Miniprotein binders against q9bqp7. Designs and how they scored, part 250

Target 1, 240 residues: q9bqp7
Amino acid sequence: VPQNWFPIFNPERSDKPNASDPSVPLKIPLQRNVIPSVTRVLQQTMTKQQVFLLERWKQRMILELGEDGFKEYTSNVFLQGKRFHEALESILSPQETLKERDENLLKSGYIESVQHILKDVSGVRALESAVQHETLNYIGLLDCVAEYQGKLCVIDWKTSEKPKPFIQSTFDNPLQVVAYMGAMNHDTNYSFQVQCGLIVVAYKDGSPAHPHFMDAELCSQYWTKWLLRLEEYTEKKKNQ
Short names: E, the ipSAE of ESMFold2; O, the ipSAE of OpenDDE; V2, 0.75 times the mean of E and O plus 0.25 times the DockQ between their complexes.

## First folded at step 22 (miniprotein)

Design wk11 (at its last look DockQ between E and O 0.77; V2 from the best seeds 0.75)
Fold by OpenDDE base, look of step 22:
Structure wk11 (fold): chain B 240 residues (1-240), chain A 103 residues (1-103)
Amino acid sequence: as target 1 above (240 residues)
Amino acid sequence: SERIKRLEELAKEILRLVEELRKITDDPYVELLLDMAELLAEFALDAAKRGDLEEAEQLLKWAIEYLEWAVEEVKKLGVSPEEIERLIRKLEEAIRELEELLK
């Protein structure tokens, strides 16, 4: 059990967006301060075993591609992910912002992959928006808050070259999603709360993306794990 | 032992270099590389304190590789050539120290 327990859901907030919610998705800029990001917390609390597995994978890839080839591969993976997020932001943004759509960004296998998911996405409340948990002292940049199949979710978009049919195959992504949920639910910049998460794994070849829906119960389970990771990070930084 | 102390100091130097690089760039890709370098250096420091010299040396090697990669990426971004050159010199010193420890 976490020593510093804090609820993921805010009982003072309603699940229903107020009718006065702006028709335009929120886009709060991320302020880089001394406050750790969700991503940083998760990376800095990887186990030694996880690190060794990653390094072994890296060494295998270097043997196959060469050092420069591996660097190029990794850079391309990162760039493809970035372009995919930019394309999704453009797609999910209100039509008035659509005039500057780079049509080339829309012509990707990843965008094709998520088309069936996008059909079930509506009521976009936030895009590429910063969240801060003031009490637990962490920040993050969430991809999207929208309704998926009528349920308000924090949506996290991921790119993969390999199938990830199970949520367990998404590594720390469930922790990232619930971290954003918990922060948003307690961030004063947001008037509403979320009870669900969604991880969407898009594929380069255009094959149908895998949606990993997280209900309130599953979110609560991962929230406990997130709190433990955050405590580990906090303790680690006190000892430095 | 003297070797343990040198490994600890090298790990601390790598951590300092990570923090210096973080001050000159906010690039998300570079931050990922720096986070790995930091994590590896911290594990190396812990290994050295435990007297696990072989593990410490391997972890420091990997940490340095990530720092070199981060520096290369920062160069591509065109960020502060003078500051990068200073950091490269410090990194080269750290590499030399590791090479001496591996003999």
Scores: ipSAE 0.717, ipTM 0.879, lowest interface PAE 0.7, mean pLDDT 91
Fold by ESMFold2, look of step 22:
Structure wk11 (fold): chain B 240 residues (1-240), chain A 103 residues (1-103)
Amino acid sequence: as target 1 above (240 residues)
Amino acid sequence: SERIKRLEELAKEILRLVEELRKITDDPYVELLLDMAELLAEFALDAAKRGDLEEAEQLLKWAIEYLEWAVEEVKKLGVSPEEIERLIRKLEEAIRELEELLK
């Protein structure tokens, strides 16, 4: 039970489809500051058990690849994820010209993996956009806000290479989505709100991506878990 | 215990180095590596305070490995080379101190 409960939804905001669809999705710039990001909160509140399991996995990978090979592997996985997100932003942006697009950025197994999901995505409201929760003091960079199968969602795009990279756990994906949602719903840079989430896990080989839809009730349940992680982070950093 | 205090001070030095690197770059890949170094150093500090010396030593070894990796990545960015060289020397001292503690 969180001590500092705060609602995920803002009753003073509408979540219905925008009748005057903006011609450009929002892209609020992320700025360097001292308040923690969602991903930092989640990483810094890993349990010791999770850290030991991660390190055991790393040692197996180092045994297989060597230390330099493991670092190269990890760097490549990070770059592929970065390029995947850049490609999706480019694909979903109505203003980007073909001259500004990197052709290699658009050609990947991950992009092929999400094609069937993208057919159901419309009404893009925000892309790679900063959110800030001023009251709870956290910031994030959400991937996308758009309609999925007629429901306005915070959409989080994830790459899944098997085995998964060590520095980002998939078990926290629902918490990340609701943290972005709660921040956006109370951020003065946004005039609307979102009550649903979507996590899309894409595959390097182009296999069909797995969508995981989160309705408002499920989002509310995960919001409570996010608040607990945020409290844990805040308490931990008070003792620094 | 003398050994407990040395492990605590090493963990604190690693945390100071993490903070120094955060001041010179906000590169997202470097930030991920620094976050891991920070978490491991904090766990090591807690283990040292409990007297769990073997756990503290293992956690410090991992924290230093992430910090070394982060410094390598910052060198590739080419920012603040004089500051990076100073941090490398401090990191080398931290590594020597851990090696002495492991004997």
Scores: ipSAE 0.759, ipTM 0.891, lowest interface PAE 0.9, mean pLDDT 85
ESMFold2 (binder alone), look of step 22: mean pLDDT 86; pTM 0.866

Design wk12 (at its last look DockQ between E and O 0.71; V2 from the best seeds 0.75)
Fold by ESMFold2, look of step 22:
Structure wk12 (fold): chain B 240 residues (1-240), chain A 103 residues (1-103)
Amino acid sequence: as target 1 above (240 residues)
Amino acid sequence: SERIKRLEELAKEILRLVEELRKITDDSYVLKLLDMAELLAEFALDAAKRGDLEEAEQLLKWAIEYLEWAVEEVKKLGVSPEEIERLIRKLEEAIRELEELLK
């Protein structure tokens, strides 16, 4: 249990979409900051066991692919993740200004994989938007805030092929979502809050993506675990 | 012992090199490599303080490998070439120190 608890939800804010919201999703720019990001907190609080397992996997991959082959594989996985997020931002953004599309960006198995999910996504409120928790001192860049099957969610898009040197455990995926949620709910750049989460895991071969929905109670449970990770990070860096 | 002290100082030098590289780039791929080097060097410092010499040496080897990888990626970006060459020489010095400690 955390030494200092802080609520994930803000009682002064509505979790309902309003009819007066703008048609253009919010995109708060991420500014350079000395406070840590969500992903840095999670990476820096990996256990020694997780790090040793990662290094053993890396050595096995190097034996199979060679060192240069492994670095090329890792670079390609990172690039494909970047392309996937860029494509989703383009697909979910309004098209009223220009016809700027990279057709090769949209021709990927990952985009095919999420098509059935996108049919249930509406009311996009934010895309690739910065969040900051001033009290707890962390920042993040959330992927999407939108309704999924009628529920307003922080949505996080994941590719199934991630660079192994950067891999968070699957346990960390919900922590990332609730950390963004908690920051957004207390960030003055946002006038509303979100109480549900969605993790969407997409596949390179176009197989149907797996959605993982998180209701408010589950988000609250993971929020407690996030606070513990943030405390670990803070204590670790206290004298540095 | 003297060996423990040298391993601690090597870990601290690796951490300094990580911070210097962070100041010359904000490339997300490089930063993730540097985050790994940082974590491994911190684990190595803790292992050295416990007297776990074999573990500290392995962790430092891995930290240096991530630093070398990060330097390769920064060179591709073409930024601050004079500072990169200075950091490369410091990294080579760190590698020589580790090689001496492994004997």
Scores: ipSAE 0.795, ipTM 0.914, lowest interface PAE 0.7, mean pLDDT 86
Fold by OpenDDE base, look of step 22:
Structure wk12 (fold): chain B 240 residues (1-240), chain A 103 residues (1-103)
Amino acid sequence: as target 1 above (240 residues)
Amino acid sequence: SERIKRLEELAKEILRLVEELRKITDDSYVLKLLDMAELLAEFALDAAKRGDLEEAEQLLKWAIEYLEWAVEEVKKLGVSPEEIERLIRKLEEAIRELEELLK
């Protein structure tokens, strides 16, 4: 049980955005500060076992591709992910911002992969927007807040070359999503709260993406795990 | 032992280098590499304190590899060539120290 319990949901906020909310998605810039990001917290609290598994994988890949080949591969994976997020931001942005769409960004297997998910996405409230949890002292940049099948969600888009049909195969992504949810729900820059999460795994070959929906109960379960990771990070940094 | 102390000092040096690199870039890819280097160096420091020299040495090797990679990526970004060169020199010293410890 976390020592510093804090709720994921804010009882002082409405579950539905107010009618007065702007039609334009929020895009709050991330400020560089001493406050750790969600991604930093998660990465810095990886277990030694997880690290060794990653390094073994890396060494195997280096044997197959060479050192330079592996670096190139990793760089390409990162770039493909970045381009995919940029394309999605463009797609989900209001039509007035669409005039500057690079058509080349839209011609990807990843974009094809998520088409069936995008059909169920509406009511976009935020895109590439910063969140801060003032009490728990962490920040993050969330991909999207929108309605998925009529439920307001924090949506996290991921790229993969391998199928990830189960939420368990998404590693710490569920923790990332609930961390963003908890921060947003208590960030004064947002007038509403979210109760659901969605992880979408897009595939390079254009095969249908896997949506991993997280209801309020599942989000609460992962929130407890997130709090434990955050406490571990905090303790680790106090001892340095 | 003297060897334990040297491994601890090397781990701390790597952590300092990571922090210096964090000051000169906000690139998310580089920061990811630096986070791995930091984590590995911390594990190495803990291993050294426990007297597990073999584990400490392996972890330091991996940490240095991530630092080298991070430096290469920062160079590609064209960020502060002079500062990068200074950091490269320090990294080279750390590599030499590790090589000596592995003998």
Scores: ipSAE 0.740, ipTM 0.887, lowest interface PAE 0.7, mean pLDDT 91
ESMFold2 (binder alone), look of step 22: mean pLDDT 86; pTM 0.873

Design wk13 (at its last look DockQ between E and O 0.77; V2 from the best seeds 0.77)
Fold by OpenDDE base, look of step 22:
Formats: C-alpha cells, structure tokens, sequence
Structure wk13 (fold): chain B 240 residues (1-240), chain A 103 residues (1-103)
C-alpha cells in the first residue's frame, strides 16, 4: 500500500464538462521546471532486470544493424512516433485549424491503422496539453482527452511495429495514462474529470490498431501501482 | 578498496554530466537517453558500494555510451559546438578513467 495515498478521482468535480467549456480543445504548454515528468518517474524507477533486458536487446540489435544502423533505427522510430502524434493532433483539431494540414503527415500506415478508432472518438477536450498534480508533485503532457464510445477518456497513442493485443504488452503505458488522469482530475486548469483511459496501439503496416480500454476499476488498480512508482522515485531522489 | 572508490567517483561524475547536459537541451529524445545514462550510473554506484565491481564496470560502460549518444543527438539539433565542448572534455576524461579501471 502506498504510504502517500491520494485518490485518482476528485469527488468535487463533475464527470460532465461544464456547458461553458470552450468548443476548442485545451492546449496548456508544458513548462520546464524541477518537477519530475510522468515519463521521467517511470523511466527512473525501472528495475535492474528491465534495464538489463533492454541492454541485451540493444546489443543484439547493434550486432544485427551495426552501431550507426541501430542509432538510425531508433531515431526513425522516434521520428515516426512524433509525426504520428502531429498528424493525430491535426486530425482531432477543429476544422478551422485544418488549413495547415500537411497532407504528407496523413499518408502513413499508422494513420490508416487508427481510422476505425477515430470513428469512435468525439468531444475532444484537450490535445497535447500539460497536466500538473500539485499535491503529488509531478507533471505530464497528455496526448488527448476525448470521448471514446461515449466515455470521456485520457487517450494515449502509441506506435508499434509488433502486435500488442494485450494491455500487459504495453508495459508502463497504463501507468502513464492513470498518472495523467490523476493529475488532470486535480489540476485547476481543468474544470472536468476523467474516469477512463484508452491506450491505442497503431501499426506501421496499416493493420487495425488495438484499443486497450481502461474502465474506472482498472484505472484505480493501476493508480495504486503508479503511486508506488512515484514513492520509489521520491525516495530515490531524497537519498542522492 | 581503492578500485571501489574510483568506480563510485566515476559513477558520480557521470551523474553530474547528465545534469549538465539536461541544462542544455529539452529535446525529449535526448532526455530519454540521459534518463537511461542516469539510471545506469545509479545502478553502477550501488553495485560499486556492494563490491560488485564487474557489474559496476559494465553499467558505467553502458551509461557512458548513452551519454555519447546524447551528445551526438544534441549536435544534430544545431547546438553550438562551443557550448558542448566543455562537456565533451569532461566526458572524455570519464571515458579515460573507465578505460584505466578496466585494465
């Protein structure tokens, strides 16, 4: 059990956005500060075993591709992910912002992959927006807050070359999603609450993306795990 | 042992280098590399304190590789070589120290 327990949901907030909420998605900029990001917390609390597995994978890839080839591969993977997020932001943005759509960004297998998911996405409330949990002292940049099949979700978009049909195969992504949810639900810049998460794994070949829906119960379970990771990070940094 | 102490000092130096490079860039890709370098250096420091010298050495090697990679990526971002030259010199010193410890 976490020593510093805090609820993921805010009982003082409504699950329904206020009618006064702007039709334009929120985009709060991430400010550079001493507050750790969700991604930093998760990365810094990886186990030694996980690190060794990653390094072994890296060494195998270097043997196959060469050092420069591996660096190029990883750079390309990162760039493809970035372009995919930019394309999604453009797609999910209001039509008035559509005039600047780079048509080339839309011509990807990843975009094709998520088309069936996008059909069920509506009511976009935030895109590429910063969240801060003031009490637990962490920040993050969330991809999207929207309704998926009529349920308001924090949506996290991921790219993969390999099938990830199970939520367990998404590693720490569920923790990232609930961390953003918990922060958003307690961030004063947001007037509404989210109770669900969605991880979407898009594929390079255009095969149908896998949606991993997280209901309130599953989110609460992962929230406990997130709090433990955050405590581990905090303890680690106090001892340095 | 003197070797343990040197490994601990090198791990701490790598941690300092990570923090210095974090001040130069906010690039998410570079920051990811720096986080790995930091984590590896922390594990190396712990290994050294336990007397696991071989593990500490391997972890430091990997940490340095990530720092070198981070430097290369920062250069690609158009950061002036002059801004990173001091960092590179310190990194080169750390590499030399590791090479000496591995003999």
Amino acid sequence: as target 1 above (240 residues)
Amino acid sequence: SERIKRLEELAKEILRLVEELRKITDDPYVLKLLDMAELLAEFALDAAKRGDLEEAEQLLKWAIEYLEWAVEEVKKLGVSPEEIERFIRKLEEAIRELEELLK
Scores: ipSAE 0.745, ipTM 0.889, lowest interface PAE 0.6, mean pLDDT 91
Fold by ESMFold2, look of step 22:
Structure wk13 (fold): chain B 240 residues (1-240), chain A 103 residues (1-103)
Amino acid sequence: as target 1 above (240 residues)
Amino acid sequence: SERIKRLEELAKEILRLVEELRKITDDPYVLKLLDMAELLAEFALDAAKRGDLEEAEQLLKWAIEYLEWAVEEVKKLGVSPEEIERFIRKLEEAIRELEELLK
């Protein structure tokens, strides 16, 4: 149990958007400051074992591709993830706020992979929007807030290409979702809250994406784990 | 004991270099590489404080590799070439110190 427990949900907020809310998704800009981001907290609290495994994988890849080949591979994977998120933001934006996007951005196996998920997504409330937990002092940039099969969710989009060149482990994906959720529920820029999460893993070859739904109880369980990671980060940086 | 102090000081210098390069760019990919260099240098500092010299040296080597990688990516962005050259000279000094420690 974390020493500074704080609830994930805000009882002073509606868990459902009202009918008078605007139909245009929120996009709060992310501003640079001294407050750590969710992804920085998670990356900085990786275990030494995880780091050593990553370095072993990196050396194996360098042996096969050469150092320059490995760096190009890693850069391309990062760019594919960025392009995927940009494409999803474009697809999910209302028509009257839609800006013309590169046609090649919308043509990818990852976009094909998520089509069956997107059919179940509606009521988009936020896209690529900053969140800040004003009490716990962390920030993030959430991918999407929308209804999935009738349940309002914080949705996190992930690409997968095996093995993964990303720093994050599979255990951290739920922690990102609940960290964004907790921040949004306690951020004065938002008038509503969200109690459910969804992680969508998309595949380069267009194979059907794998959804991971998280109900309120599961979110609360992962919230406790997130608080421990945030506490670890905070204590680590105090000793710097 | 002298070797431990030199490893600790090198880890701290790498952490200062990470912060210096963060002031040059906000590019998300560069920042990701810098976050990794930072974590490795912090692990190296802890290892040096415990007297785990071989581990500290390996971690510092990896941290420097991420800093070099970050420099290459900043150069591709085409920003602040004179500031980057000054940074590279500082990084080269850190590399020479590590090479002396590995002897």
Scores: ipSAE 0.792, ipTM 0.909, lowest interface PAE 0.7, mean pLDDT 86
ESMFold2 (binder alone), look of step 22: mean pLDDT 86; pTM 0.870

Design wk14 (at its last fold request DockQ between E and O 0.75; V2 from the best seeds 0.78)
Fold by OpenDDE base, look of step 22:
Structure wk14 (fold): chain B 240 residues (1-240), chain A 103 residues (1-103)
Amino acid sequence: as target 1 above (240 residues)
Amino acid sequence: SERIKRLEELAKEILRLVEELRKITDDPYVLKLLDMAELLAEFALDAAKRGDLEEAEQMLKWAIEYLEWAVEEVKKLGVSPEEIERLIRKLEEAIRELEELLK
């Protein structure tokens, strides 16, 4: 059990967005402060075993591609992910912002992959928006808050070259999602709360993306794990 | 032992270099590389304190590789050439120190 327990859901907030919610998605800029990001916390609390597995994978890839080839591969993967997020932001933004859509960004296998998911996405409340948990002292940049199949979710978009049919295959992504949920639910910049998460794994070849829906119960389970990671990070940084 | 102390000092130097690089870039890709270098250097420091020299050396090697990679990426971004050159010199010194420790 976490020593510093804090609820993921805010009982003072309603689950229903106020009718006065702006038609335009929120985009709060990320302020760079001494406050750790969700991604930093997760990365800094990786286990030795996880690190060894990653390094073994890296060494294998270097043997196959060469050192420069591996660096190029990794850079391309990152760039493809970035372009995919930019394309999704453009797609999910209100039509008035659509005039500047680079049509080339829309012509990707990843965008094709998520088309069936996008059909079930509506009521976009936030895009590429910063969240801060003031009490637990962490920040993050979430991809999207929208309704998926009528349920308000924090949506996290991921790119993969390999199938990830199970949520367990998404590594720390569930922790990232619930971290954003918990922060948003307690961030004064947001008037609403979320009870669900969604991880969407898009594929380069255009094959149908895998949606990993997280209900309130599953979110609560991962929230406990997130709190433990955050405590580990905090303790680690106090001892430095 | 003297070797343990040198490994600890090298790990601390890598951590300092990571912190200096974080001050000159906000690029998410570079920051990811720096986070790995930091994590590995911390593991190395802990290993050295436990007297596990083999683990410490391996972790330092990997930390330096990520740090070199981060520096290369920062160069591509065209960020502060003079500051990067200074950091490269310090990194080269750290590499030399590691090479000496591995003999």
Scores: ipSAE 0.780, ipTM 0.903, lowest interface PAE 0.6, mean pLDDT 91
Fold by ESMFold2, fold request of step 25:
Structure wk14 (fold): chain B 240 residues (1-240), chain A 103 residues (1-103)
Amino acid sequence: as target 1 above (240 residues)
Amino acid sequence: SERIKRLEELAKEILRLVEELRKITDDPYVLKLLDMAELLAEFALDAAKRGDLEEAEQMLKWAIEYLEWAVEEVKKLGVSPEEIERLIRKLEEAIRELEELLK
């Protein structure tokens, strides 16, 4: 049980955008500062067991590819993930056209994989936008806030080709979503709140992506787990 | 006792090198590698304080590998080449210390 519990939802906020909301998705700039990001909190609170599993997988890959081959493979997977997020931001932005977009950016199996999901996405409110929780003292950069099948969600895009050094992303995906949600719901840059989450896992070969919907109850359950990880991080860094 | 103290000082040196590299780049891939080096050096420091020499040595080996990897990636960026060469020399000193400890 966290010592510093805080609600994920803000009772002073509506889940509906008001009629005067801008028609362009929000993109709040991320400022470099001393408060930790969501992904840093999650990475820095990995267990020794998770690290041993990562290193076992890494050594197996090095045996197959060689050290330089493994580093190249890992770098390419990271680059493909970055390109995937850039492509999705471009696709979902109302102010971009195909002529202004890098055609090579839009060509990947991952983009093909999510096409059936994108047809159910509408009402985009934010893209690649910073969130800050001033009280709990953390920041993040959320991928997307939009309606999915009629429900306003914090949407997190994931690829399935990530190296095993990113095992925490597989186990921590729901924590990342709810951390962004809780921060957004208490960030003065946003006039509305979000109660649902969506994790979309895309596949390199273009196979249909798998959506993982999180209703408000499930988000609340993961929020408690996020608060424990944040508490662990804070205590760890206090003792350094 | 003396071996434990040397392992602790090596872990602390790795943490200092991580922070120096953070001052010269904000590249997300490099920062991810540095975060791993930091975590492993912190595990090594904790293991050394508990007297677990085998764990401390393993964690230091992995931390140095991530730090070497991060330096390679920073060199590809072409930023601050003179500062990178200085940090490479410090990293080579850390590697030699670990090699002596593993004997």
Scores: ipSAE 0.805, ipTM 0.916, lowest interface PAE 0.7, mean pLDDT 86
ESMFold2, look of step 22: ipSAE 0.789; ipTM 0.909
ESMFold2 (binder alone), look of step 22: mean pLDDT 86; pTM 0.867
ESMFold2, look of step 23: ipSAE 0.792; ipTM 0.909
ESMFold2 (binder alone), look of step 23: mean pLDDT 86; pTM 0.866
OpenDDE base, look of step 23: ipSAE 0.756; ipTM 0.894
ESMFold2, fold request of step 25: ipSAE 0.781, 0.774; ipTM 0.909, 0.905
ESMFold2 (binder alone), fold request of step 25: mean pLDDT 86, 86, 86; pTM 0.864, 0.866, 0.865
OpenDDE base, fold request of step 25: ipSAE 0.760, 0.756, 0.762; ipTM 0.897, 0.896, 0.898

Design wk15 (at its last look DockQ between E and O 0.85; V2 from the best seeds 0.73)
Fold by ESMFold2, look of step 22:
Structure wk15 (fold): chain B 240 residues (1-240), chain A 103 residues (1-103)
Amino acid sequence: as target 1 above (240 residues)
Amino acid sequence: SERIKRLEELAKEILRLVEELRKITDDPYVLKLLDMAELLAEFALDAAKRGDLEEAEQLLKWAIDYLEWAVEEVKKLGVSPEEIERLIRKLEEAIRELEELLK
């Protein structure tokens, strides 16, 4: 149980944007500073068991690809993820930016993979936008806030080499989503809040992406786990 | 006991090198590698303080591997080549110390 419980939702905020939908999604700039990011908190609080598992996987890949081959593979995966996020931001931006897009950015198996999901996405409120939890002192860069099948969600886009049909197979991704949600709901740059999350896992070969929807109850359950990770991080850095 | 202290000091040196590299670049890929080196070095420091010598040695080996990888990536960026060469020499010293400890 966390020592400093804090609610994920803000009772003083609406869970829906006002009727006047802005024509341009919010894009709050990320300021680099000393408070930790969501991804750093999660990475720095990996268990020793998780680290040993990762290293076993790494060694097997090095045996198969060689050390240089493994580094090239890892670099390419990172770049493909970066390109995927750039493409999605471009696709979900107002239509007037379509002429300015690099059309090679749109040529991707990952983009084909998410097409059926994008049909159900509307009312985009934020894209690649910074969030800060003023009380808990952490920051993040959320991918998207939009309606998915009529429910306003924090949406996180992931690329994967393996199918992930169940939310449990997405490791720390649910914690990342709820951390962004909690930060956004308590960030003065936003006037509304969200109660649902969506993790979308896209595939390189264009196979249909797997959506993992998180209702408010599930988000609250993962929020507790996020608070524990944040407390662990804070305690660890205090002792340095 | 002396071997434990040498492992502890090596872990602290790796952590110092990580912080120096963070001052050179904010490239997201490099920072990801440095975050991993940091975590491994912190685990190694804790293992050394508990006297878990084999665990500390393995963790330090992995931390150094990530640090070498990060240096390689920073060299591709072309940022601060003079400082990178200084850090490479420090890293080579850390590698030699680990090799002596593994004997």
Scores: ipSAE 0.783, ipTM 0.907, lowest interface PAE 0.8, mean pLDDT 86
Fold by OpenDDE base, look of step 22:
Structure wk15 (fold): chain B 240 residues (1-240), chain A 103 residues (1-103)
Amino acid sequence: as target 1 above (240 residues)
Amino acid sequence: SERIKRLEELAKEILRLVEELRKITDDPYVLKLLDMAELLAEFALDAAKRGDLEEAEQLLKWAIDYLEWAVEEVKKLGVSPEEIERLIRKLEEAIRELEELLK
């Protein structure tokens, strides 16, 4: 049980955005500060076993591709992910911002992969927007807040070359999503709260993306795990 | 032992290099590499304190590999060549120290 319990949901906020909320998605810039990001917390609290597994994988890939080949592969994976997020931001942005769409960004297998998910996405409230949890002292940049099948969600878009049919195969992504949810629900820059999460795994070959929906109960379970990781990070940094 | 102390000092030096690199870039890809280097160096420091020299040495090797990679990526981003060159010199010193410890 976390020592510093804090709720994921804010009882003082409405579950529905107010009618006065702007029609334009929020895009709050991330500020550089001493506050750790969600991604930093998660990465810095990996277990030694997880690290060794990653390094073993890396060594195997280096044997297959060479060192330079592995670096190039990793760079390409990162770039493909970045382009995919840029394309999604363009797609989900209001039509007035669409005039500058690079059509080349839209011609990807990843974009094809998520088409069936995008059909169920509406009511976009935020895109590439910063969140801060003032009490728990962490920040993050969330991909999207929108309605998925009529439920307001924090949506996290991921690229993969391998199928990830189960939420368990998404590693710490569920923790990332609930961390963003908890931060947004307590960030004064947002007038509303979210109760659901969605991880979408897009595939390079254009095969149908896997949606991993997280209801309020599942989000609460992962929130407890997130709090434990955050406490571990905090304790680790106090001892340095 | 003297060897334990040197491994601890090297781990701390790597941690300092990571912090210096974080000051010169906000690139998410580079930051990911730096976070791995930091984590590995911290684990190495803990291993050294426990007297597990073999584990400490392996972890430091991996940490240095990530630092080298981070430096290469920072160069591609066109960040201050002078500052990068200074950091490269320090990294080279750390590599030499590790090589000496591995003998």
Scores: ipSAE 0.607, ipTM 0.821, lowest interface PAE 0.9, mean pLDDT 90
ESMFold2 (binder alone), look of step 22: mean pLDDT 86; pTM 0.870

